# Ledger of designs, part 33: VHH binders against Low-salt glycan biosynthesis nucleotidyltransferase Agl11 (agl11)

Target 1, 357 residues: Low-salt glycan biosynthesis nucleotidyltransferase Agl11 (agl11), of Haloferax volcanii (d4gu70)
Amino acid sequence: MKGVLLSGGTGSRLRPITHTGPKQLVPVANKPVLEYAVEDLKEAGITEIGVILGHKGREEIQNLLGDGSDYGVEITYIVQGNPLGLAHAAGCAKDFVGDDDFVMYLGDNILKEGVVDLVESFESGDFGAGIALQEVENPQQFGIADVDDQGNVTQLIEKPDEPPTNLALIGMYVFSPAVFDAIEQLEPSWRGELEITDAIQSLLEDGYAIDSHVVEGWWKDTGKPEDILEANQLVLEDKSLKKRGTVSDDATVDGRIELAESATIEDGAVVRGPVSIADGAVIKSGTYVGPYTSVGPNSTLEGVHIENSVVIGESSINTSGRIVDSLLGKGANIGSADDFLPEGRRLVVGENSQLKL
Below, E stands for the ipSAE of ESMFold2; O stands for the ipSAE of OpenDDE; V2 stands for 0.75 times the mean of E and O plus 0.25 times the DockQ between their complexes.

## First folded at step 18 (VHH)

Design cc5 (from k5 with R98L; framework vhh_8pnl_2; at its last read DockQ between E and O 0.89; V2 from the best seeds 0.00; counts 0 for: SAP .68 > .668)
Fold by OpenDDE, last read:
Structure cc5 (fold): chain B 357 residues (1-357), chain A 117 residues (1-117)
Amino acid sequence: as target 1 above (357 residues)
Amino acid sequence: QGQLVESGGGLVQPGGSLRLSCADAGFTFSDYAMSWYRQAPGKERELVARITSGGRTKYADFVKGRFTISRDNAKSTLYLQMNSLKPEDTAMYYCVALYIGTWTDYWGQGTRVTVSA
């Protein structure tokens, strides 16, 4: 079995963060989202991975993953043309996959349980495809599976106006090579995209069995800032956190803290977990780092109260203010305006920034 | 570069039959999804029928069982058997090959079908 990792898309919903990099490299708990996918595939015994590259972030993704050796896998890069949908992207992998079954993993998705169960279940039977499902509150925004009383998939519909169920397809699939034949006959949806949901529906119509699983653990699509924050919470909650860095004697550290080797918590700082602090990060005196905060590499925090936030990295935050529920892009510089006249906030805000002051 | 050459078009009376052929050269025929498109004067191009590399077929709604798409991989040839032809079927018919691995498509030059009393 091979892996097909999709790393395309514009990441428009994560702007302005994605102006400078692909969404798949946005960190959750100080790990790029894309790495979770690679690890999941490897865990499932999949070591041959095709990475589908879009127009954005090709070099950055290749720099991160390399040839896969650092991850114990072998990576082949495949360049997708225009982003014409997930099924389009899957089609690009036809030559790479050959006659093998394959897992398609959306690179912006995180699944708590990984894909081992999905793969094993698929291999236990004769299926055209394997899908994972999760109940969602807004099924109109997803591919939806209708199931019978026994849990068998009877229909798959992409973003139905009237969803038959609230069971949404998540971004992990197992496919037989038969999916390529299905893809060949697809027509663009009303969105102008070739939908993977339609491909699976096509398989179903042709008499293939679809293996479906409702996931028990959490799943997150990290397409929006709030999704990143939520994913960060979920991962930090479940992750084993180890302290490897330096904690000063007069620092207060409570709860579960991940502290990278070159990270420092200085005197007078307060850190309450779960928190992840990356290499080169410095938590200075007067700083409070609260639960579900990730502090990215080479970031300096001074005097700030911060909680439930993601500091991506290379940032300087020096203020007596409170920061909550925030996603801070790489190289952010936050200071105090207390000594400046006239009194007021000074802001340099990029395109698509969202501020609640 | 692949080449597609259509043949079999011509003038036929309503209710008549034609068999279109499309011969390929220069690519692995069996790996391609094949389609017939048509374009009538003053109308947009429309899909008539498609046959996947695996042999699955799909037809436009207007076909209504009148046309049959088939392929002979050994001969690298695509066929469209058209029965019960109607005047509204008058069009230039194009053979199209699609390889999804690269999403590359090839188009023939077309063969003209005229259905007239």
Scores: ipSAE 0.847, ipTM 0.937, lowest interface PAE 0.5, mean pLDDT 94
Fold by ESMFold2, last read:
Structure cc5 (fold): chain B 357 residues (1-357), chain A 117 residues (1-117)
Amino acid sequence: as target 1 above (357 residues)
Amino acid sequence: QGQLVESGGGLVQPGGSLRLSCADAGFTFSDYAMSWYRQAPGKERELVARITSGGRTKYADFVKGRFTISRDNAKSTLYLQMNSLKPEDTAMYYCVALYIGTWTDYWGQGTRVTVSA
């Protein structure tokens, strides 16, 4: 079985963060989202992975993943170029996949369960495809599957007005090579893309059985800043966190924290887990780091009260204010305007930034 | 120079039949989705029929029931059986191979079909 890992897309909803890199490299609990997907594939026994590269961020993705050896896998890079849809991306993997079955994993998705059970379910029968599903509260906003008593898919419906179930398709699929024939016959959708749901529907109508697997635990697609923050919460809640760095005698640490080897929590700082503090980060006096905060590498925080936030890295935050529910890009510099006139905030803010002051 | 060579076009009366052929002089024929497109004078090219590498067929609405697309992978040959021809079927007919692994298509030079009343 091979893996096909999609890392395309413009990431426009994560701007300004994605102006300097692809959305799949935004960290969650100090680990790039794409890396979780590689680990999930490895845990399912998949060691040959094709990574589909879009128009943006190709060099950065290749720098992160290399040849895959750091993860115990072998990576082949495949260029899709422009984002012409998920079925288009899958088609690009045809030569890589050959005659093997494969997992298609959307690289901006993250989930607790991984894909082992999805793969095993697919292999338990003779299926053209298998789809991962999750119960959702608002099924009108998703692609929805209707499923018989045996777990076979009977119908796929994109964003139905009257959903037959609350089982939403999430970004994990298993395909036989039959999917490539289905892709060959597709026409672009109303939005101009080749839709993977249309390919699966074509397999169903051509008489293939389509497996389903309802995943256990949480799942998140990381398309918007709030999605990154929520994914950060979910991962920090579940992760085994290691305290390896330096905590000063007069620092207060409560709850679970991940503290990297070269990270420091100094006298007069308060950290209340779950949090992650990466290598080279320094939490100085007067700082409160509250639950669900990730402080990225080589970042320095002094005097600030921060909670439920992601600092991507290489940032300097020295102010007496509060930062909550925030996603701060690499190299952010947030300081104090105290002692200067005229009174007021001093801002240098880039395109597509979102601020609530 | 080109990979695909069409044949079988010609002049035929309304209601008549023609069988177009297209041979793949290039690489593996069996890995391609194959199509017939046509272009009438002053019109844009339009899909007539498609047959996938696995043999599934699709037809444009205007030709459904009158034309049959087929392929012989062992001979690397694509066919279009055209029956009940109408004057509006007059066009240059092109053989097209699509490889979805690279999303590239290859076009033949075309064969002329003329249906005259």
Scores: ipSAE 0.575, ipTM 0.836, lowest interface PAE 1.6, mean pLDDT 89
ESMFold2, look of step 18: ipSAE 0.489; ipTM 0.813
ESMFold2 (binder alone), look of step 18: mean pLDDT 82; pTM 0.830
OpenDDE, look of step 18: ipSAE 0.845; ipTM 0.937
ESMFold2, look of step 21: ipSAE 0.557; ipTM 0.835
ESMFold2 (binder alone), look of step 21: mean pLDDT 81; pTM 0.826
OpenDDE, look of step 21: ipSAE 0.835; ipTM 0.935
ESMFold2, fold request of step 22: ipSAE 0.559, 0.564, 0.539; ipTM 0.835, 0.839, 0.830
ESMFold2 (binder alone), fold request of step 22: mean pLDDT 82, 81, 82; pTM 0.831, 0.824, 0.830
OpenDDE, fold request of step 22: ipSAE 0.843, 0.846, 0.846; ipTM 0.935, 0.937, 0.937
ESMFold2, last read: ipSAE 0.553, 0.525; ipTM 0.832, 0.822
ESMFold2 (binder alone), last read: mean pLDDT 82, 81, 82; pTM 0.829, 0.826, 0.830
OpenDDE, last read: ipSAE 0.846, 0.845; ipTM 0.937, 0.937

## First folded at step 20 (VHH)

Design dd1 (from cc3 with K59R; framework vhh_7aqx_2; at its last look DockQ between E and O 0.82; V2 from the best seeds 0.00; counts 0 for: pae E 2.5 > 2)
Fold by OpenDDE, look of step 20:
Structure dd1 (fold): chain B 357 residues (1-357), chain A 118 residues (1-118)
Amino acid sequence: as target 1 above (357 residues)
Amino acid sequence: QVQLQESGGGLVQAGGSLRLSCTTSGFTFSNYAFSWFRQAPGEEREFVGRITSSGGRTRYADSVKGRFTISRDNAKNTFYLQMNSLKTEDTAVYYCAALYIGTWTDYWGQGTQVTVSS
């Protein structure tokens, strides 16, 4: 079995952060979202991975993943070009996949349980496809599966106006090579995209069995800032956290903290977990780092009260202010305006920024 | 150079049959899905049918379902449109097309005229 990892998309909903990089590289608990997918595939025994690249962030993704050797996998890069839908992306992987079954993993998704169960279940039977489902409050926004009393998929519909169920397809699939025949027959949807849901429906219509699983653990699509923060909370809550860095004697550290080897908590700093602090990060005196905060690599925090936030990295935060529920892009510089006249906040704000002051 | 060439078009009486051929060259025939389209005067080009690269699946427009059949011959690098029970409404220029989803590359023929008389 092979893996097909989708790393396309514009990431428009994560602007301005995605102006400078792809959404798949945004960190959750100080790990790029894309790495979770690679790890999940490897855990399932999948070591040959095709990475589908879009127009944006090709170099950055390739720099992160390389040839896969750092992850114990073999990576092949495939260029999709225009993002014409998930089925389009899958189709691009036809030559890579060959005659093998494969897991398609959306690179902006995080799944707590990974894909081992999904893969094992698929392999235990004769299926055209395997899908993972989760109950959602807004089924109109998803591919939806209708399932009978025995758990058999009877229909799949992409973003139905009248959803038969609230079971949404999440971003992990298992496919037989038969899916490529289905994809070849697809027409663009009303959205102008080749829909993976339609491909699976086509398989179903041709008599293939669809293996379906309702996900018991949490799942996140990290498409918007709120999703990143929530994912960060969920991962930090579940993650085994290790302290490897330096903690000063006069620092206060409570709760679960992941502290990287080159990270430092200085005297007078207060850290309350769960918190992740990456390599090169320095928590200075007078700083409070509260629960569900991730501090990215080479960031310096001084005097700030911060909680439930993601500091992506390379940032300097030196203020007596309070920061909550925030996603701070790479290289952010936050200071104090206390010494400036006239009194007031000084802001350099990029396009599509969101601020609540 | 990639080439698709339609043949077999012509004048046929309603209720009659016609077989169109599309001969291809310049690419690996077995890797491509093949389609037929048609365009009547004053109308938009419309999908007629498609056969997958494996040949295991076919799809047809509702207007031709049950009357038209698409097949392929890998040895001859040719695919076909068998048209039975032809109607005057089937009068159009018929185009053959090839799709390779590995790169999502499309190729088209020049078209062949099919005229069905009453």
Scores: ipSAE 0.817, ipTM 0.931, lowest interface PAE 0.5, mean pLDDT 94
Fold by ESMFold2, look of step 20:
Structure dd1 (fold): chain B 357 residues (1-357), chain A 118 residues (1-118)
Amino acid sequence: as target 1 above (357 residues)
Amino acid sequence: QVQLQESGGGLVQAGGSLRLSCTTSGFTFSNYAFSWFRQAPGEEREFVGRITSSGGRTRYADSVKGRFTISRDNAKNTFYLQMNSLKTEDTAVYYCAALYIGTWTDYWGQGTQVTVSS
């Protein structure tokens, strides 16, 4: 079985954060989202992975993943060019896949379960495709599966106006090579894309059995800032956190923390887990780091109270205020305007920023 | 260099049959889906049929369903359009086309004339 990992897309809903890199590299609990997908594939025994590169962030993704050896896998990079949808991306992997079955994993997705059960379910029978499903509140926004009384897939519809169920296809699929014939016969949808749900529906109509697996536990796509914060919470709650760095004698640490070897919590700082603090980060006196906060590499926090937030990295935060529910981009510099006249906030804010002051 | 060459066109009486061939070179034949299109003078190019790279699926325009059959012979790097029960409305230049979804590249032949007389 091979893996096909999608890393395309503009990440426009995560601007300005994605101005410095692709959305799949935004960290959750100090690990780029894309790495979770690679680990999930490896856990399912998949060691040959094709990474589909979009038109942005190609170099950054290749620098992160390399040839895959750091992850115990072998990575081949496949350039999609101008994407025309998920079925288009899958089609680009045809030469890489050959005659093998493959997992198609959307690289901006994170889930508790991983893909082991999905793969095993697919392998238990003779299926054209296997799909991961989850109940959702807003089914009009997703590809939707209609199932019979036994849970067998009977119909798939992309973003229907009148959804027959609330069972949404989430970003994990298993395919036989038969999917490529289905893709070859597709016409672009009303939005100009080759839809993966149409390809799977075509397999169903051609008499292939379609496996389904309703996912246990949480799942998030990481398409917008709120999703990153929620994924950060969920991962920090589940993750085994290791304290390896320096905690000064007069610092207070309550609960579980991940503290990288070169990270420091100095005298007079308070950290209440679960939190993650990456290499080179320094939590200085007067700082409170509350639950569900990730402090990225080489960041310095002094005097600030921060919780339920992600500091992506290389940031300097020195202010007495409170920061909550926030996603701070790489290289953020937040200071105090005390002692300056006229009184007020001094902001240098990028395009598409969202602030609540 | 990818090349497609149609052959087998000509004059045929209504109700008759004709078989078009498209011989290909410059690519791995088994990797491509193949289509036939047609165009009468002054009209838009019209889809006729497509066969997938595996040969497992075919699709036809409504105007030719049941009368035309597309097939492929991987050993000869050739695909065919068998045209039965021909009508004068089938008169057109017929083009073969190839699609490889791995690169999403389309290639076209030069066309062959089919004329159906009454």
Scores: ipSAE 0.426, ipTM 0.786, lowest interface PAE 2.5, mean pLDDT 89
ESMFold2 (binder alone), look of step 20: mean pLDDT 81; pTM 0.833

Design dd2 (from cc5 with D31N; framework vhh_8pnl_2; at its last fold request DockQ between E and O 0.83; V2 from the best seeds 0.00; counts 0 for: pae E 2.04 > 2)
Fold by ESMFold2, look of step 20:
Formats: structure tokens, C-alpha cells, sequence
Structure dd2 (fold): chain B 357 residues (1-357), chain A 117 residues (1-117)
């Protein structure tokens, strides 16, 4: 079985965060979202992975994943020529996949369960495809499965105005090579894309059985800042955290923390877990880092109280205020305006920023 | 890569039949979705029929029931059987091969079909 990992998309709903990199590289608990997908595939026994590169962040993704050897896998990169949706991206993998079944994993998705159970379910029978489902609050934004009273998939509808169920296709699929024949017949949808749900519906109409699996535990589509923060909380709660770095004698550390080898918690700092602090980060005097906070690489925090927040990395935060429920982009510089006249807030704010001051 | 070559076009009376063929000696069709497109005078190119690498067929509404697309992968040949021809079917007909692995299509030069008295 092979893996096909999609890393496309514009990331516009994560602006301004995605101005410094593709959305699949936004970290959750100090690990890029895309790495969780690679690990999930490896856990399911999948060691040959084709990574579909979109228009954005190709070099960054390749720099992160390399040839896959750091993850115990083998990675082949595949450029999506025309950005015409998920079915188009899957088609691009045809040569890579060959005659094998494959998992298609949307690289901006993260979930507790991984894909082992989905793969095992697919392999237990003779299916054209297998789909992962979860109940969602806003079914109009997803591909929706309609099922019979036995749970069998009977119809799939992409982003319906009037959804028949709340069972959404989440970003995990298993396909036989039969899906390529279905993709060949697709016409662009109302939004101009080749929809994977239409390809699966075509398989249903051809008489293929479609396996389904309602996932257990949490799942996040990391499309919005709030999704990143929630995923961060969920992963920090589940993760085994290792304290490797330096904690100064007059620092206070309570609870579980992940402290990278070159990270430092200095005198007069307070850290209350679960927290992740990455390499090169320095938590200086007067700083409080509270639960569900991730401090990214090479970031310096001084004097600030921060909780339930993600500092993506390479940031300098030196202020006496409080920051909560916040996503701070790479290279953020948060300082005090106390030294300036006229007094007031000094802001350089990018498009799509959300502030509550 | 070779070149797709259509044949079988010509002048025919309304109600008549033609069989179009398309071949390329340089590659096999087995990995390609094959299509017929047409372009009538003063109009845009439009899909007439498609047959997938696995043999599934789809037809434009305007020709459904009158035309039949088929393929012989062993001969690398695509066919379009055109029955009950109408003056509206007058167009240049193009053979198209699509490889979804690269989303690359290859077009023939076309064969002209003229339906008139």
C-alpha cells in the first residue's frame, strides 16, 4: 500500500500566518502539521509516500521532509500542474501509485486515531474505496455521506446547501487503482474543481463497495487560527513530553513540559504545563507560560504572561501584558509602547489579521 | 510521441452514418482517457464523447443515443460511430488523448464532417 500526501492549497484563511510558509507547515505542539501525517502513514505500515506539491511552499516542504529518511519512509515529490482540486491531485499520483492501493491523506488534517483502523478496515474486504467520516457541526462546508440504516455508504454530496446528514468525509481516504478511471470522467464542479467526492460517487454508481469508518477521538481540519489552537491543546494533552533543556535554579516549572535540548527557562520565569518549548527558545525573567502554550524555535519571551497560545517561532515578545488564545506568526515582534510619544498602541498588522484589544 | 491521426470524415446526407477512427502508431491507448471533441463553424470546441482507460463511456446530451464511442487498445485505435446525422453535427472532429498522471492532453489535427443535402 502506498501513501499520497496532499500539501496544496492557498492557506488564505490562515493569513497572515501563511505569508511566511504553507499552512501544512504551521506547527502544532511544535511539530508541523504535515509531519503528523507522515507519522500516521508510517504507523499504518506505509513507507512509500508521494507528496503532492501545490503552488505554495514547495521548497519549504521539500526542505522539511527531505527524502523521508529522517521519518523512516521514502518520499517522492509530485508537482500538481493544474490546481483543479483533490481529484486532480490524486490523478497526479497515478504513475507513483501504479497498481497499488493507496491512502490519500490531506496534509492539513490532524487526528488522534491516525489511519491504521481505516487501512485495516479497507483491507478486510473487497472495496473500491474507503472513507473516514465524522459528525460535524457545519455540514454545508464538507463532503457529506448519506448512509442507509446499516451504515452503508449510499451517496456522497460535495458541500450541499441542504445536507442529508452531518457525516462529513474527513481528509483520509483509501483507494484502489479503480479511482483513476473515475477521475478520468469528472467534470469540474460548481466551484471549478475536480471533486474527490464525485469520483467516489462514480465508483458507487459502477457497483463498487465503499468502506466507511467513523473515526474515534478528535479530528481537526487546520484551516483557521482557532483550529490550530484547538489542535495544539489536544496534542499537548495526549503527547509524551520530555524535559531536556535547562531550567535555572530560580525558575518554577509545574506540570508536564516539553523542553528541547537547547531551550532555557531562566531565573524568575514560571512555566505551568502542558507546554512545549522548542530549541533555541528562551523564557526569561517575569514571564509566565501557562497551559496549552507552544513556544516555537529561537523565540525569546520576557515579562509576558502567555497561555493557551502558539508562538510559531523566531519571535521576540517583551511586554508586561497578557496574551491568551493567540496564534503568533513566525518572526513576530511584540514589544512595549511605554517608551514612545504620543502614548498609544503601535501596530503593524497584515491583511486578514484578527485582533481583540 | 507520435501524432494522433483521425480518419473517416466526409460529406453525408442528413440521417446518414459515418465511422470516425483515430490511431497513433507511437504509443498505446491503454493508459489514456480518449475523447472526441468537435468544433462547428463559429463555435467553441465541445466534448462529444469520452471513453476512459477502463472503458467507461460518457456522451454529450446533444449526441446521446446517436453516437457510440469505442476503443481497441490492442490496435491503439479509437472509434466514433455516428448515426442519424443532423446538419447541426457539421464540424471538425478531433481525437484527444488525456493522461491524468500529468494532466497532459494530445490533440489530433481533426477530420471534417459535413452534413448537408
Amino acid sequence: as target 1 above (357 residues)
Amino acid sequence: QGQLVESGGGLVQPGGSLRLSCADAGFTFSNYAMSWYRQAPGKERELVARITSGGRTKYADFVKGRFTISRDNAKSTLYLQMNSLKPEDTAMYYCVALYIGTWTDYWGQGTRVTVSA
Scores: ipSAE 0.546, ipTM 0.830, lowest interface PAE 1.9, mean pLDDT 89
Fold by OpenDDE, fold request of step 22:
Structure dd2 (fold): chain B 357 residues (1-357), chain A 117 residues (1-117)
Amino acid sequence: as target 1 above (357 residues)
Amino acid sequence: QGQLVESGGGLVQPGGSLRLSCADAGFTFSNYAMSWYRQAPGKERELVARITSGGRTKYADFVKGRFTISRDNAKSTLYLQMNSLKPEDTAMYYCVALYIGTWTDYWGQGTRVTVSA
């Protein structure tokens, strides 16, 4: 079985963060989202991975993943010419996949349980495809599966106006090579995209069995800032956190904390987990780092009260203020306005920034 | 690069039949989804029928069971059996090969079908 990792898209919903990099490289608990996918595939025994690249962030993704050797896998890069949908992207992998079954993994998704069960279930039978489902509040935004009383998939509909159920397809699929035949006959949806949901529906119509599972663990699509924060929270909650860095004697550390080797918590700092602090990060005196905060590499925090936030990296935060529910881009510089007259906030805000002051 | 050559077009009376052929040369025919398109004078090009590499078929609504698309992989040939032809079926018919691995398509030069009393 092979892996096909989709790493395309513009990441428009994550702007301004994605102005300078692809959304798949945004960190959750100080790990790029894309790495979770690679690890999941590897865990499932998949070591040959095709990475579908879009127009944005090719070099960055290639720099991160390389040839896959650092991850114990073999990576082949495939360039998708136009972002014409998930089925289009899957089609691009036809030559790579050959006659093998494959897992298609959306690179901006994170799944708590990984894909081992999905893969094993698929391999235990004769299926055209394997899908994972989760109940969602807004089914109109997803591919939806209708199921019978026995849990068998009877229909798949992409973003229905009137969804028959609230069971949404999540961003992990197992496919037989038969999916390519289905893709060949697809027409663009009303959105102008070739929908993977339609491909699976086509398989169903052709008499293929669809292996479906309702996922019990959490799943996140990290398409929005809020999703990143929530994913960060969920991962930190479940992750084993190790302290490798330096904690000063007069620092207060409570709860579970991941502290990288070159990270430092200085005297007078207070850290309450779960928290992840990456290499080169310095938590200075007077700083409070609260639960579900990730501090990216080479970041310096001084005097700030920060909770439930993601500091991506290379940032300086020196203020007596409070920061909550925030996603801070790489190289952010936050200071105090206390010494400036007239009294007021001084802001240099990039395009598409979102601020609640 | 693959070449597609259509044949079988001609003049036929309403209610008549034609069998179009499309011969492939230069690529692995069996790996391609094949389609017939048509373009009538002054009208937009439209899909007539498609057959996947696996042999699944799809037809335009206007076909209504009158046409049958088929393929012979051994001969690298695509067919369109057209029965019960109507004047409105008058068009240039094109054979198209699509490979989704690269999303590359190839077009033939077309064969003219004229249905007239």
Scores: ipSAE 0.839, ipTM 0.934, lowest interface PAE 0.5, mean pLDDT 94
ESMFold2 (binder alone), look of step 20: mean pLDDT 82; pTM 0.826
OpenDDE, look of step 20: ipSAE 0.771; ipTM 0.911
ESMFold2, look of step 21: ipSAE 0.513; ipTM 0.815
ESMFold2 (binder alone), look of step 21: mean pLDDT 82; pTM 0.830
OpenDDE, look of step 21: ipSAE 0.820; ipTM 0.930
ESMFold2, fold request of step 22: ipSAE 0.505, 0.498, 0.503; ipTM 0.795, 0.796, 0.815
ESMFold2 (binder alone), fold request of step 22: mean pLDDT 81, 82, 82; pTM 0.826, 0.832, 0.832
OpenDDE, fold request of step 22: ipSAE 0.826, 0.838; ipTM 0.929, 0.934

